VH-VL binders against Protein FAM180B (FAM180B). Designs and how they scored, part 35

Target 1, 160 residues: Protein FAM180B (FAM180B), of Homo sapiens (Human) (q6p0a1)
Amino acid sequence: TQPHAGQPMDSTSVGGGLQEPEAPEVMFELLWAGLELDVMGQLHIQDEELASTHPGRRLRLLLQHHVPSDLEGTEQWLQQLQDLRKGPPLSTWDFEHLLLTGLSCVYRLHAASEAEERGRWAQVFALLAQETLWDLCKGFCPQDRPPSLGSWASILDPFP
Key: E = the ipSAE of ESMFold2; O = the ipSAE of OpenDDE; V2 = 0.75 times the mean of E and O plus 0.25 times the DockQ between their complexes.

## First folded at step 21 (VH-VL; framework fv_masavibart)

Design x8 (from w3 with heavy chain A107M; at its last look DockQ between E and O 0.39; V2 from the best seeds 0.00; counts 0 for: pae E 6.6 > 2, unsure alone 74.4 < 75)
Fold by ESMFold2, look of step 21:
Structure x8 (fold): chain C 160 residues (1-160), chain A 121 residues (1-121), chain B 110 residues (1-110)
Amino acid sequence: as target 1 above (160 residues)
Amino acid sequence: QVQLVESGGGVVQPGRSLRLSCAASGFTFSKYAMYWVRQAPGKGLEWVAVIWYDGSNKYYADSVQGRFTISRDNSKNTLYLQMNSLRTEDTAVYYCARHSYPSDTYMFDIWGQGTLVTVSS
Amino acid sequence: QSALTQPASVSGSPGQSITISCTGTSSDIGKRKYVSWYQQHPGKAPKLMIYDVSNRPSGVSNRFSGSKSGNTASLTISGLQSEDEADYYCQSYTGRNTYVFGGGTKLTVL
């Protein structure tokens, strides 16, 4: 009655015995449909079957290695990231946490019922996106500067 | 000692309002999500509402949506349930309960003693 | 109405083992690990006995065990004692901050 058949990640039920589904496809399902914000503001994988897959176990480890779950923690990390703009690119670990923190902000934005709270999370999300562009640009952009998201951030700001 | 103590129950007429309180002690109240669960006389347990640790989000059972409001005051270590437009079917013992810690489990690890609400003409 | 189905009553003699079932759907039991069991004696608040399908909190006797198969969770009480006579409720988290209980099972110790 707990069927494995038809599960998105179960390659044994659909393909040949040698080839498994690609990890990016399972990771995409986890990120868009498989996460839930809990009552303590922390992201969790809601489906036990997805959580037990190899990509699911890896994602759980990334989530468990501290992703800020409140506004103050996220703002403190933003300040640290801004201070590191002149340094080397973030480690893979820190970059993945930056992306997951951004995703957490989206969940917080959707969960918020107050316009002021929505505006604060939207601003934090826009700033995290800007820091992502800064990090991707280190040593790879001709200008050594990413495009500014300033006009986008202004649209998201509920108070001028 | 960790404890939850409900109060504010009583007999009220249909259509009236009542406010329940739950006093928390022996733990850091502001770190926990909190619940209301009710039990009609001779019947089973029914989840009523949840509130997040910081009060930012609240969710309700369909049977009480739009009539009941859960709230908390973390400075007073107190959980509340405002019950408006009461119906006879709301007659029950009301328990407050604490969410598990850490947040990745969904269980009610500490319960209060309950307070009886009777809605009758 | 309960979203989880339990038998209304179960009985057993002292020293026997009994099992209480709790049947739901894939979305509340089958695909989730968040199944809990509560014991309630008359006039008392419920007490957590099992969480996450099979884990016992500190202070709960190892005579209580939990399991899951498909969409059915089970509570097993071994070495039945008169103190075990109570109502037993299963509970699951169904997602989107929604929680459901079973209808309860009255355990009678003969």
Scores: ipSAE 0.024, ipTM 0.621, lowest interface PAE 6.6, mean pLDDT 80
Fold by OpenDDE, look of step 21:
Structure x8 (fold): chain C 160 residues (1-160), chain A 121 residues (1-121), chain B 110 residues (1-110)
Amino acid sequence: as target 1 above (160 residues)
Amino acid sequence: QVQLVESGGGVVQPGRSLRLSCAASGFTFSKYAMYWVRQAPGKGLEWVAVIWYDGSNKYYADSVQGRFTISRDNSKNTLYLQMNSLRTEDTAVYYCARHSYPSDTYMFDIWGQGTLVTVSS
Amino acid sequence: QSALTQPASVSGSPGQSITISCTGTSSDIGKRKYVSWYQQHPGKAPKLMIYDVSNRPSGVSNRFSGSKSGNTASLTISGLQSEDEADYYCQSYTGRNTYVFGGGTKLTVL
């Protein structure tokens, strides 16, 4: 009786459902319903019923596997975005990933108990926001320079 | 074997300070958020404090906020609880507990044996 | 945060089935699947028995089962044995990296 070698779960099949973004309205509804940051730095949909829907499951997978859970991972993603800056506009998927990463930074900022940690996340958020603007204005901004968010970074100064 | 061992408990007067330690072994300590949970004599369990896996964030129960400080040294596989301004109501067995991994589950899967803190005049 | 509501005590005879309820709110048990149950023998640390409403950790007897309806979670112990005599606590995640416990239920095996 030959042991049936378990077919390697084709990692490709999990990827297919993540390629097409949900309608913006659906994503907005999911985000509006509320996210929570866990003790490992991962974002989760608060409502389990919502998370069990097809769009909710997709978002869950994105939040768990694609959105960085720490500062280092976020910085690495930021570096990749910066490397792509001179290229064409981001794909819809990459742009979605950028937005979700930015959102994660906001939750981290809010959750941060230490001023230094808040400052670090604020800086990364500001840089991600800059990359967002850069992408959005590709081909439209003078000299391909997005508006400076410098003034906004000062607003993100750690709440006294 | 995965194990948590609390120490530092004892008898202390109100207003004094005490520091608890929890030594972790048998797992990669730096990958887990850690909790302190306490149990007053003959009472139920009460969540006290949490520290993230990297020590970046800390949260406290309202009952201990501003008085207790949770910390960790991942190089030593040790969790700490600094307890200041101790009150009689802080009398309890203090447990360190490991949060589940991965984070899609929310439970305390490993507990220490606990250490008794008695605050009495 | 208000503790989850458990009965103070339950009792059963060997071989019987008993159920312990844990009632929360729409902000804890009602909203999330993150309900756990712990067994605690006198002078011992709590032991995880059920997580995520109905899952059993490795080494936990299949006599223990969990369920949820609305804002109430339930622990069922079938084929009651003398060693099951203990305190049982439910726990729920509250969404802010915090947890709430039930008041505990003392199970007596008659």
Scores: ipSAE 0.428, ipTM 0.804, lowest interface PAE 1.4, mean pLDDT 88
ESMFold2 (binder alone), look of step 21: mean pLDDT 88; pTM 0.889

